VH-VL binders against q9umr5. Designs and how they scored, part 65

Target 1, 268 residues: q9umr5
Amino acid sequence: SYKPVIVVHGLFDSSYSFRHLLEYINETHPGTVVTVLDLFDGRESLRPLWEQVQGFREAVVPIMAKAPQGVHLICYSQGGLVCRALLSVMDDHNVDSFISLSSPQMGQYGDTDYLKWLFPTSMRSNLYRICYSPWGQEFSICNYWHDPHHDDLYLNASSFLALINGERDHPNATVWRKNFLRVGHLVLIGGPDDGVITPWQSSFFGFYDANETVLEMEEQLVYLRDSFGLKTLLARGAIVRCPMAGISHTAWHSNRTLYETCIEPWLS

## First folded at step 22 (VH-VL)

Design xi4
Fold by ESMFold2, last read:
Structure xi4 (fold): chain C 268 residues (1-268), chain A 123 residues (1-123), chain B 106 residues (1-106)
Amino acid sequence: as target 1 above (268 residues)
Amino acid sequence: QVQLVQSGAEVKKPGESLKVSCKASGYTFTSYYMHWVRQAPGQGLEWMGIINPAGGDTDYAQKFQGRVTMTRDTSTSTVYMELSSLRSEDTAVYYCARVGVPYSDYPWGFDYWGQGTLVTVSS
Amino acid sequence: SYVLTQPSSVSVAPGQTATISCGGHNIGDKEVHWYQQRPGQSPVLVIYEDSNRPSGIPERFSGSNSGNTATLTISGTQAMDEADYYCQVWDSRTYVFGGGTKLTVL
């Protein structure tokens, strides 16, 4: 039998976004219980990420309790940050595979159509003025905005990403690290043709330095300090990297080859 | 300025196929899902399906499953809708329509519509 | 399948308030969009997500949705408001439109 799968959507999404992924799971692993959490849909996906984490936590608790053998998470885009926070705040999670599907794990710095839609007079070079304010932090996209040219503002103002990355001191850092490390596997999926996640290596815990040169995960301070457990998890052999070229941001959950290569092996 | 320009009116016979094009301009073509909606003369609106121009994936209303095919050409920023095995009740104005929110197949309202393409099916 | 019910027609005098209903089982749990369509033209979104007005739509257009009925209201109705009006929801992986209401301004 297959472990239950919980799916967490991204910005402006709903459960409908995963219709093809659900078909792939049903065809390849019949009988798998798949729950696509239909919370914070559409415009509600702009709510602060901590509010979303609280709501998703309440929804996953009974699912995990009824599956003592463990569950899998498939978390897309913004949803991957929600899921990583869940793994940190839940001392009782039983997640085997956490599948991060093109998620901005080290943040976002892209001049995307999302940015133009939400902040039409802004560009990536000046969005820090909005996002690194108390008002800006009330919007989910600002909770993981990561301007490499204003790192001091990011570290002081971020209410979400800097905390779950262990980049700012907080009383829960040790407990969150312990909880995160209980995951069986961390499966990182993304690719150079995503077109939204910027840099695309954010999906693999890479990010820009101040010159916009991408530093890979193993070059990041949060990895070197092992601030939330990445170095320990990699040394344990629990991090799986599955990059794939030629996939646009909205196509990760509707590409059968991607599913068969990067997702299916981890849904046992 | 977002603009959706459709191909011209057509006359078809039962059993043939129709194919309508919708050329997009004024925005990033691959950032927005495209929908197709039809309207029989003197009747209401009927949703036919959705296409993701970025990946080419589609979802069709059950009524049209097996008869409809939606495709796109990213080099020309054009979406196509083909309906096969035509009947007289397929006589309609066919519209392409776009939502206002990027990267989303959430059921938003349709902010942008093509001018419509009348297809007449008669023997 | 999910059904939306609209009156076939509504007539109002200029300056009066027009009310167009859209009936559906528990429609108050759904997001309702409204479109205006003039003869020979494409639909135009006039209300989205129950009660919100897109930019460029006159303030006299408003919407509400509760229980089993969504309502489009046009205050100070003008001759230019004469059109067909359609409500729309999402249900069971498909968009569902109402049958349309012809608004006549005498």
Scores: ipSAE 0.881, ipTM 0.932, lowest interface PAE 0.8, mean pLDDT 95
Fold by ESMFold2, look of step 22:
Structure xi4 (fold): chain C 268 residues (1-268), chain A 123 residues (1-123), chain B 106 residues (1-106)
Amino acid sequence: as target 1 above (268 residues)
Amino acid sequence: QVQLVQSGAEVKKPGESLKVSCKASGYTFTSYYMHWVRQAPGQGLEWMGIINPAGGDTDYAQKFQGRVTMTRDTSTSTVYMELSSLRSEDTAVYYCARVGVPYSDYPWGFDYWGQGTLVTVSS
Amino acid sequence: SYVLTQPSSVSVAPGQTATISCGGHNIGDKEVHWYQQRPGQSPVLVIYEDSNRPSGIPERFSGSNSGNTATLTISGTQAMDEADYYCQVWDSRTYVFGGGTKLTVL
């Protein structure tokens, strides 16, 4: 029998977004209980990420309780940040595989159609004026906005990403690291043709330096200082990197080859 | 300015297939899901399905499953809808329609519509 | 096979308030969108998610949704409002449209 799978959607999504992924799981792993959490759907996905984490936490507790042998998480886009925060704040989670499906794990710094839709007069170079304000931090997209040219503002204003990355000191850092390290495997999925996650290496904990040169995970201070457990997980052999070219942001959960290569092996 | 321009009217015989094109302009084609809706003469609106122009994945209304195929060509920013085994009751105006929220197949309202393509199926 | 029921027609005098109903089982649990279609034209979204107006839609258009009935309300009805009106919901992986209501302004 297979462990239950919990799916957490991204910005502007609902459970409908995962209809093909559900089909793939049912075909390859018949009898698997899959729950796509139908919370903060559509416009509600803009609510502050800590509010979303609290709501998703309440929803996953009974699922985890019914599966003492463990569960798997598949978390798409913004949902991957929700899931990483869940793993930090839950001291008794039983997650075996955390599958991060093209998530902006080190943040976002891209001129995307999301930006055009939400802030039609803004560009990535000036969005920090909105996002690094108390009003801006009330919106989920600003909770992981990461402007490499305004690092001091990011570190002071971020109410979410700088904290879960351990980029700003806080009293829960040791406990959050301990909780996160309970995970069995961290499966990182993304690719250069995503078109939304910017830089795409954010899905692998890479990010821009001040010159917009991408530093990979092992070059990041959060890795080198092991601030939330990445170095420990890598040394343990628990990090799986599964990059795939040719997949646009909305196609990760509807590509069978991606599923078979990067997801299926981790759904034991 | 967002614009959806459809192919011209067609006359078909029962048993044939129709194929309507919808060319998008004024926005990033692959960022927005596209839908197809039809309207028989003097009748209401009927949803046929959705296509993701980015990956090409589709989902069809049950009534049309097995008869409808939606495809796209990203190089021309064009979506196609093909309906096979035509019957006289398939006579309708066929619309492409777009939701206004990027990267989302959430059941939003359709805020942009093509001009419609009249397809007449007559024996 | 979720069903939306609309009256076939509604007549209103100019300047009066028009009310168009859309009936469905527990429709209050769903998000309802409304479209206006003038003769020979493509549909136009006038209300989304029960009660919100898209940019450019006059304030005299409003919507509500509770229980088994969603309602489109047009206050101060004008001759240009004469059109067919359709409600729409999502149910069981499909969009469902109502049968449409012809609004006549005389």
Scores: ipSAE 0.850, ipTM 0.918, lowest interface PAE 0.9, mean pLDDT 94
Fold by OpenDDE, look of step 24:
Structure xi4 (fold): chain C 268 residues (1-268), chain A 123 residues (1-123), chain B 106 residues (1-106)
Amino acid sequence: as target 1 above (268 residues)
Amino acid sequence: QVQLVQSGAEVKKPGESLKVSCKASGYTFTSYYMHWVRQAPGQGLEWMGIINPAGGDTDYAQKFQGRVTMTRDTSTSTVYMELSSLRSEDTAVYYCARVGVPYSDYPWGFDYWGQGTLVTVSS
Amino acid sequence: SYVLTQPSSVSVAPGQTATISCGGHNIGDKEVHWYQQRPGQSPVLVIYEDSNRPSGIPERFSGSNSGNTATLTISGTQAMDEADYYCQVWDSRTYVFGGGTKLTVL
């Protein structure tokens, strides 16, 4: 039988967002128990990511307990960060494949319609004034805002991304790394035509330097220092990168070709 | 300013198909999901389905499954709704309506509506 | 199927408060949206997520939702408020509309 699949949604989403993905899984892997977690839906997805991590943890623990052979995680957009944090804080998870579906794994720094809607008077260039404030960090989107021009503020004020990345020292860094390394495979999915994840390489742990030049995963300090285990995972062949062009952000979970190419191979 | 401009009124016969267009302007077309809602004369509103202008994926109300097709043209920022095998009870004003939150198919309110397209089905 | 129940009509004198109810099983657990539709016009969102007003909607419009009833309240009702009003919720992968309420300003 197929291992259970747990799905975690992104910003402003719900279980409904994965209606096509469920169809694809059902058709290609009949009998798979798929649980799309309907937590922090809609506006509630703006709540702090650590709060979300705790909520999702409570939901996945019983699922994992019933699946001694392991489970697969499919985590979309903001959900990918939630899942990475989840796997970092859980010392007893049994995740075989962690599929990060167009997630800003290395953070977000772009002018998107999200910003226009949430902060209509702000651009990405001045959002640091909001996001790196104490009240700003009460919003999920600010928890992974990564301003390359204000690295000092990011490192000191980011209450989520900087911590799970091990970019700021904290007492749980070693344990979180150990926990995250329990994953069988890390499947990174994203693409240049996403239109939301900025830069799109963030889905592959690439990101801007101070000149907004995009550096690859292997050039990042978190990789070089192996702060949360990326270097170790890559060395043991546990990282899969699946870039795909021609897919918009809201279509990653609703594209059959993408599913067959990047997701399905890891559900067996 | 956000505008949704729909195609003109149509008269159809039973068994034929209708195709209504909805041209969007004043915002990023691919960032907002679009719904279709109809209203029979003197009746209430009825949800027909949703389309993602970015990926083209759709979801239809069960009542119209197999008979409705929603499509989009990103080059013209236009969404289309086609309804086949028309019946007299399909006589209605058809509306396109935008979801109020970007990149989301969560059940948000519809913040902008087209002017409506009257389709009359009669023998 | 989930059903929303609205009164067919409500009448109010100018300047008075109009109240339109929307009944549904445990509707308080759902997010209710309200639309105004004047004769010959398209619907307009007047309340979203139970109690929020979109930009441009007068403050005299308010909404609440609890238990089995959502309520649209129009204080200081004006002649221009005469219209049909519809409540809306999401249920079982479909949008459900109330039957609509005709508000008459006497």
Scores: ipSAE 0.936, ipTM 0.962, lowest interface PAE 0.5, mean pLDDT 97

Design xi4
Fold by OpenDDE, last read:
Structure xi4 (fold): chain C 268 residues (1-268), chain A 123 residues (1-123), chain B 106 residues (1-106)
Amino acid sequence: as target 1 above (268 residues)
Amino acid sequence: QVQLVQSGAEVKKPGESLKVSCKASGYTFTSYYMHWVRQAPGQGLEWMGIINPAGGDTDYAQKFQGRVTMTRDTSTSTVYMELSSLRSEDTAVYYCARVGVPYSDYPWGFDYWGQGTLVTVSS
Amino acid sequence: SYVLTQPSSVSVAPGQTATISCGGHNIGDKEVHWYQQRPGQSPVLVIYEDSNRPSGIPERFSGSNSGNTATLTISGTQAMDEADYYCQVWDSRTYVFGGGTKLTVL
């Protein structure tokens, strides 16, 4: 039998967002128990990410307990960060494949329609004034806002991304790294035509330097220092990179070709 | 300013198909999902389905499954709705309506509507 | 199938408060949206997520939702408010509209 699949949604989503993905899994892997978690839907997805991590943890623990052979995680967009944090705080998770589906794993720094909708008077260049304030950090989108021109503010004010990355020292860094390394495979999916994740390489742990030059995962301090285990995972062949062009952000979970190429191989 | 401009009125016979267009402007076309809603004369509103203009994926109301097809052309920022095997009960004003939040198919309110397209089905 | 029930008509004098109800089983657990449709025009969103007003909608429009009833309230009703009003919810992968309420300003 196939291992159970747990799906975590992104910003402003719900379980409904994965109706096509569910169909694809049922067709190609009949009998698979797929649980699309319906937590923090819609506007509730703006709640602090640590709160979301706790809620999703409560939901996945019983599922994992009933699946001693292991489970697969499919986590989309903001959900990919939630899942990474989840696997960092859980010392007994049994995740075989962690599929990060177009997630801003190294943060977000772009002018998107999200920004226009939420902060109509702000651009990415001045959003640090909001996101790195105490009240800004009460919103999920600010929890992974990564301004390359205000690194000191990011490192000191980011209450989520800087911590799970091990970029700011904290007493749980060693334990979180150990927990995250329990994952069998880390499958990173994203692409240049996403239009939302900025830069799109963030889905592969690439990101801007101070001059807004995109650096690859292997050039990042978190990799070089192995602060949460990326270097170790890569060394043991546990990281899979699946870039695909021609896919918009809202189509990663509905595109059949993407599913067959980047997702299906890891559901066995 | 956001605008949704639909095609003109049509007269059809039973058994034929209708195809209504909805051209969007004033915003990023691929960032917002689009709904189709119809209204029979003197009646209420009826949801037909939703389309993602970015990926082209759709979801239709059960009542119209097998008879409705929604498509989009990103180059012209236009969404299309085709309904086949028409009957007299399909006489209605058809509306396109935008989801009120970007990049989301969550059940948000529909914040902008087209002007409507009257389709009359009669023998 | 989920059903939303609205009164067929409501009448108010100018300056008075109009109240339009939308009944549904445990509707308080859902998010309700309201649309205004003037004669010969397209629907306009006037309330979203139970009680929020879009930009451009007058402050005299308000909404609430609890138990089995959602309510649209129009204070200081004006002649221009004469229209059909529809409530809307999402249920089991479909959108459901109420039957509509014709508001007449006397």
Scores: ipSAE 0.944, ipTM 0.966, lowest interface PAE 0.4, mean pLDDT 97

Design yi2
Fold by OpenDDE, look of step 22:
Structure yi2 (fold): chain C 268 residues (1-268), chain A 123 residues (1-123), chain B 112 residues (1-112)
Amino acid sequence: as target 1 above (268 residues)
Amino acid sequence: QVQLVQSGAEVKKPGSSVKVSCKASGGTFSDYAISWVRQAPGQGLEYLGEIIPMFHTRNYNKKFKGRVTITADKSTSTAYMELSSLRSEDTAVYYCARTKYDILEGFSDFDYWGQGTMVTVSS
Amino acid sequence: DVVMTQSPLSLPVTLGQPASISCRSSQSLVWSHGNTWLNWFQQRPGQSPRRLIYKVSNRDSGVPDRFSGSGSGTDFTLKISRVEAEDVGVYYCMQGTHEPYTFGQGTKLEIK
């Protein structure tokens, strides 16, 4: 039988967004038990990510316990960060494939319609004033705001991304790295036509330097220092990068070609 | 000024489906979320679900167990609510309402309402 | 789901006298950043609901200053300093802090 699949949604999402994905899985892997977690739906997805991590942990633990052979995680957008953190704090998870579906794994610094919708009166250049305040860090979107022009503020004020990345020292860094390295495969999915994840390379752990030049995963300090295990995972062939063009952010979970190319191979 | 104009009254048989429309004017449709609320005769208000056209995201009250489908057409600034497998208990006035999301200013829930659409389910 | 409990459910009031409606939530409505998504709606006979108060104590435009909202955590109150004939209707509290959104049972305000 196929290993169970657990799905974690993104910002303002719910299980409804994954109806096509469920259909695809059912067709190609009949009998697969797929659980789309309806936690922190809608505006609740704006809650602090650590709060979400705790909630999702409580939901996945029973599922994992019933699947000693292992499970697969499909985590979309903001959900990809939730899942990475989840795997970092769980010392007994049994995740075979962690599929990060268009997730801002290295953070977000976009000035998109999405941002403008949430912050109608703010530009990305000024958002650091909000997001790197204690008040701002009470919102999920600020938990992974990564301003390349204010790295000092990011490193000191980011209560989530900087920690799970091991960019700021903390007492759990070694343990979190150990836990995360329990994953069988890390499947990174994203693309240049996403329109929301900015830069789109963030889905592959690429990100801006101080001059807003996009550097690849291998050029990032978190990789070079192996702060949470990326270098180790890559060395053992556990990282899969699956870029795809022509897909907008809201379509990653509903594209058949994407599913067959980037998701399906890792559900066996 | 902002207006939400809903479609007319419906009379339906049990087991059938109804689709109510809500056309918004006087503002930018994509800047807001549209929610649906119903009110049975002589009863209180019940939340059905919400759509955010900008994000193409939808959230439903799980009480309805998948019977509710909310859609939106940005080109016509119109939201739709479809309720399937109708029961007599679904007889109610159905309202659409607008919500503004702003991280800094906070959420402005249901600042404008449609005039309501009476849906009667009877055999 | 969060249960919103209003009291009283029926509120007969003499014209010119004050009125007070209580709304209690089964869970705290305070977000970690401090905001509270508690709203009050008025529904006059034969009309759609109309928002009076948002975020506990903010009046909508056009709402008379005789209406005021207050409260915190799980306990909220709508007050009318001097009830007028046009205030007849049903009042609802509504929470938007937790999904799904939920309303109180409603309080029917009538003139004695």
Scores: ipSAE 0.898, ipTM 0.943, lowest interface PAE 0.6, mean pLDDT 96
Fold by ESMFold2, look of step 22:
Structure yi2 (fold): chain C 268 residues (1-268), chain A 123 residues (1-123), chain B 112 residues (1-112)
Amino acid sequence: as target 1 above (268 residues)
Amino acid sequence: QVQLVQSGAEVKKPGSSVKVSCKASGGTFSDYAISWVRQAPGQGLEYLGEIIPMFHTRNYNKKFKGRVTITADKSTSTAYMELSSLRSEDTAVYYCARTKYDILEGFSDFDYWGQGTMVTVSS
Amino acid sequence: DVVMTQSPLSLPVTLGQPASISCRSSQSLVWSHGNTWLNWFQQRPGQSPRRLIYKVSNRDSGVPDRFSGSGSGTDFTLKISRVEAEDVGVYYCMQGTHEPYTFGQGTKLEIK
């Protein structure tokens, strides 16, 4: 009856984090096959994002093949970037709803306790020296580090985010855009009290300019150029924005009101 | 000085549960992952899982998923490991240990260990 | 799971003589450029394990210079240049590159 749901976790996560989400889906959509992908768990979530995309691609292929009517993706935090890349690289995906749950879609530039946990001697102003090096790009958090004050370094060094955003020339840009545009709905979820995603508007494809003023999605160059299809999706009515205040980064998948408001309507 | 102090020895019957505590001091509790490792008598070391209080995440060795629950209380700087449906092969010393996930310095795995908690499962 | 195989499992050594313990993994332990999370632990009789070596060859603070680690890929070695009485115990290698973390079987070092 209901389309299968594939869940992709975030940094340092495992399937345990989604136990409440699974309960909510079972209560509202009984019989739904939900697969929380148990790949790149814990420490392995720091592996390069392209390595993660390859592994997740291999895992989702048989699930999609057994569901010709389509599947839904629920992708949390870092996992939302993995899922967006999957939609670009898979010629044959059948994703109806891509639900991006507080994901840093335009990158991260936050000097938070979470950043200091991984880089205890660094600050956001200095992290570009680490992240925009070949060594730094071998860690997932650096794959979407987006320093608005070092745009030329970002564009040259980013092995992941600049490519999936179409900000750097690459031979697959047209094919990736075509593949991404096959998604039925893009559901963007996030909020001002997240405390980790910085700016929190990154979850809605907003981001800082060079003065750290947040420009919304429609003001971003990647939107204006329609480099990977955001303008086309918005014009088609396929982008759903579901902001919610009062939810911290670790609570998005365990808040029933958030589920009922932002997720449940899209699990056809 | 970093110190991990565990709760005392337990004797349990098969089918019951045990909960072992690990209190950390001499550092910021949220800066570290807390891991659990066990050692059956005369045997080697076996990893059970970890908790990262900063991210509120848990990662379990799949061999023990469903029977192991790891939790933390930031206010008391204490981690807990609960093992359910106990059987005789669960008789072991249970250790907590910590890990620092510093990208620049590299992962510092199990740099400090608790004193161990003997759990004996006997009918 | 990555299998860690130690050799020998029992190592009698005369005081003042060298000791060498081999550890082999079933898969490469290289994570990234210069990152291999291979560790060595010492467990003295009746005590908790203590880390000696991290990242293949880095000695922890307070660990005597007579302990050294080496190796790459799948093959690793712990050496003790001159065994002392306090070195009696069981030595474990451990990999942290792949989940779940796994330990070798242990090498029991004895004075003979």
Scores: ipSAE 0.776, ipTM 0.879, lowest interface PAE 1.0, mean pLDDT 92

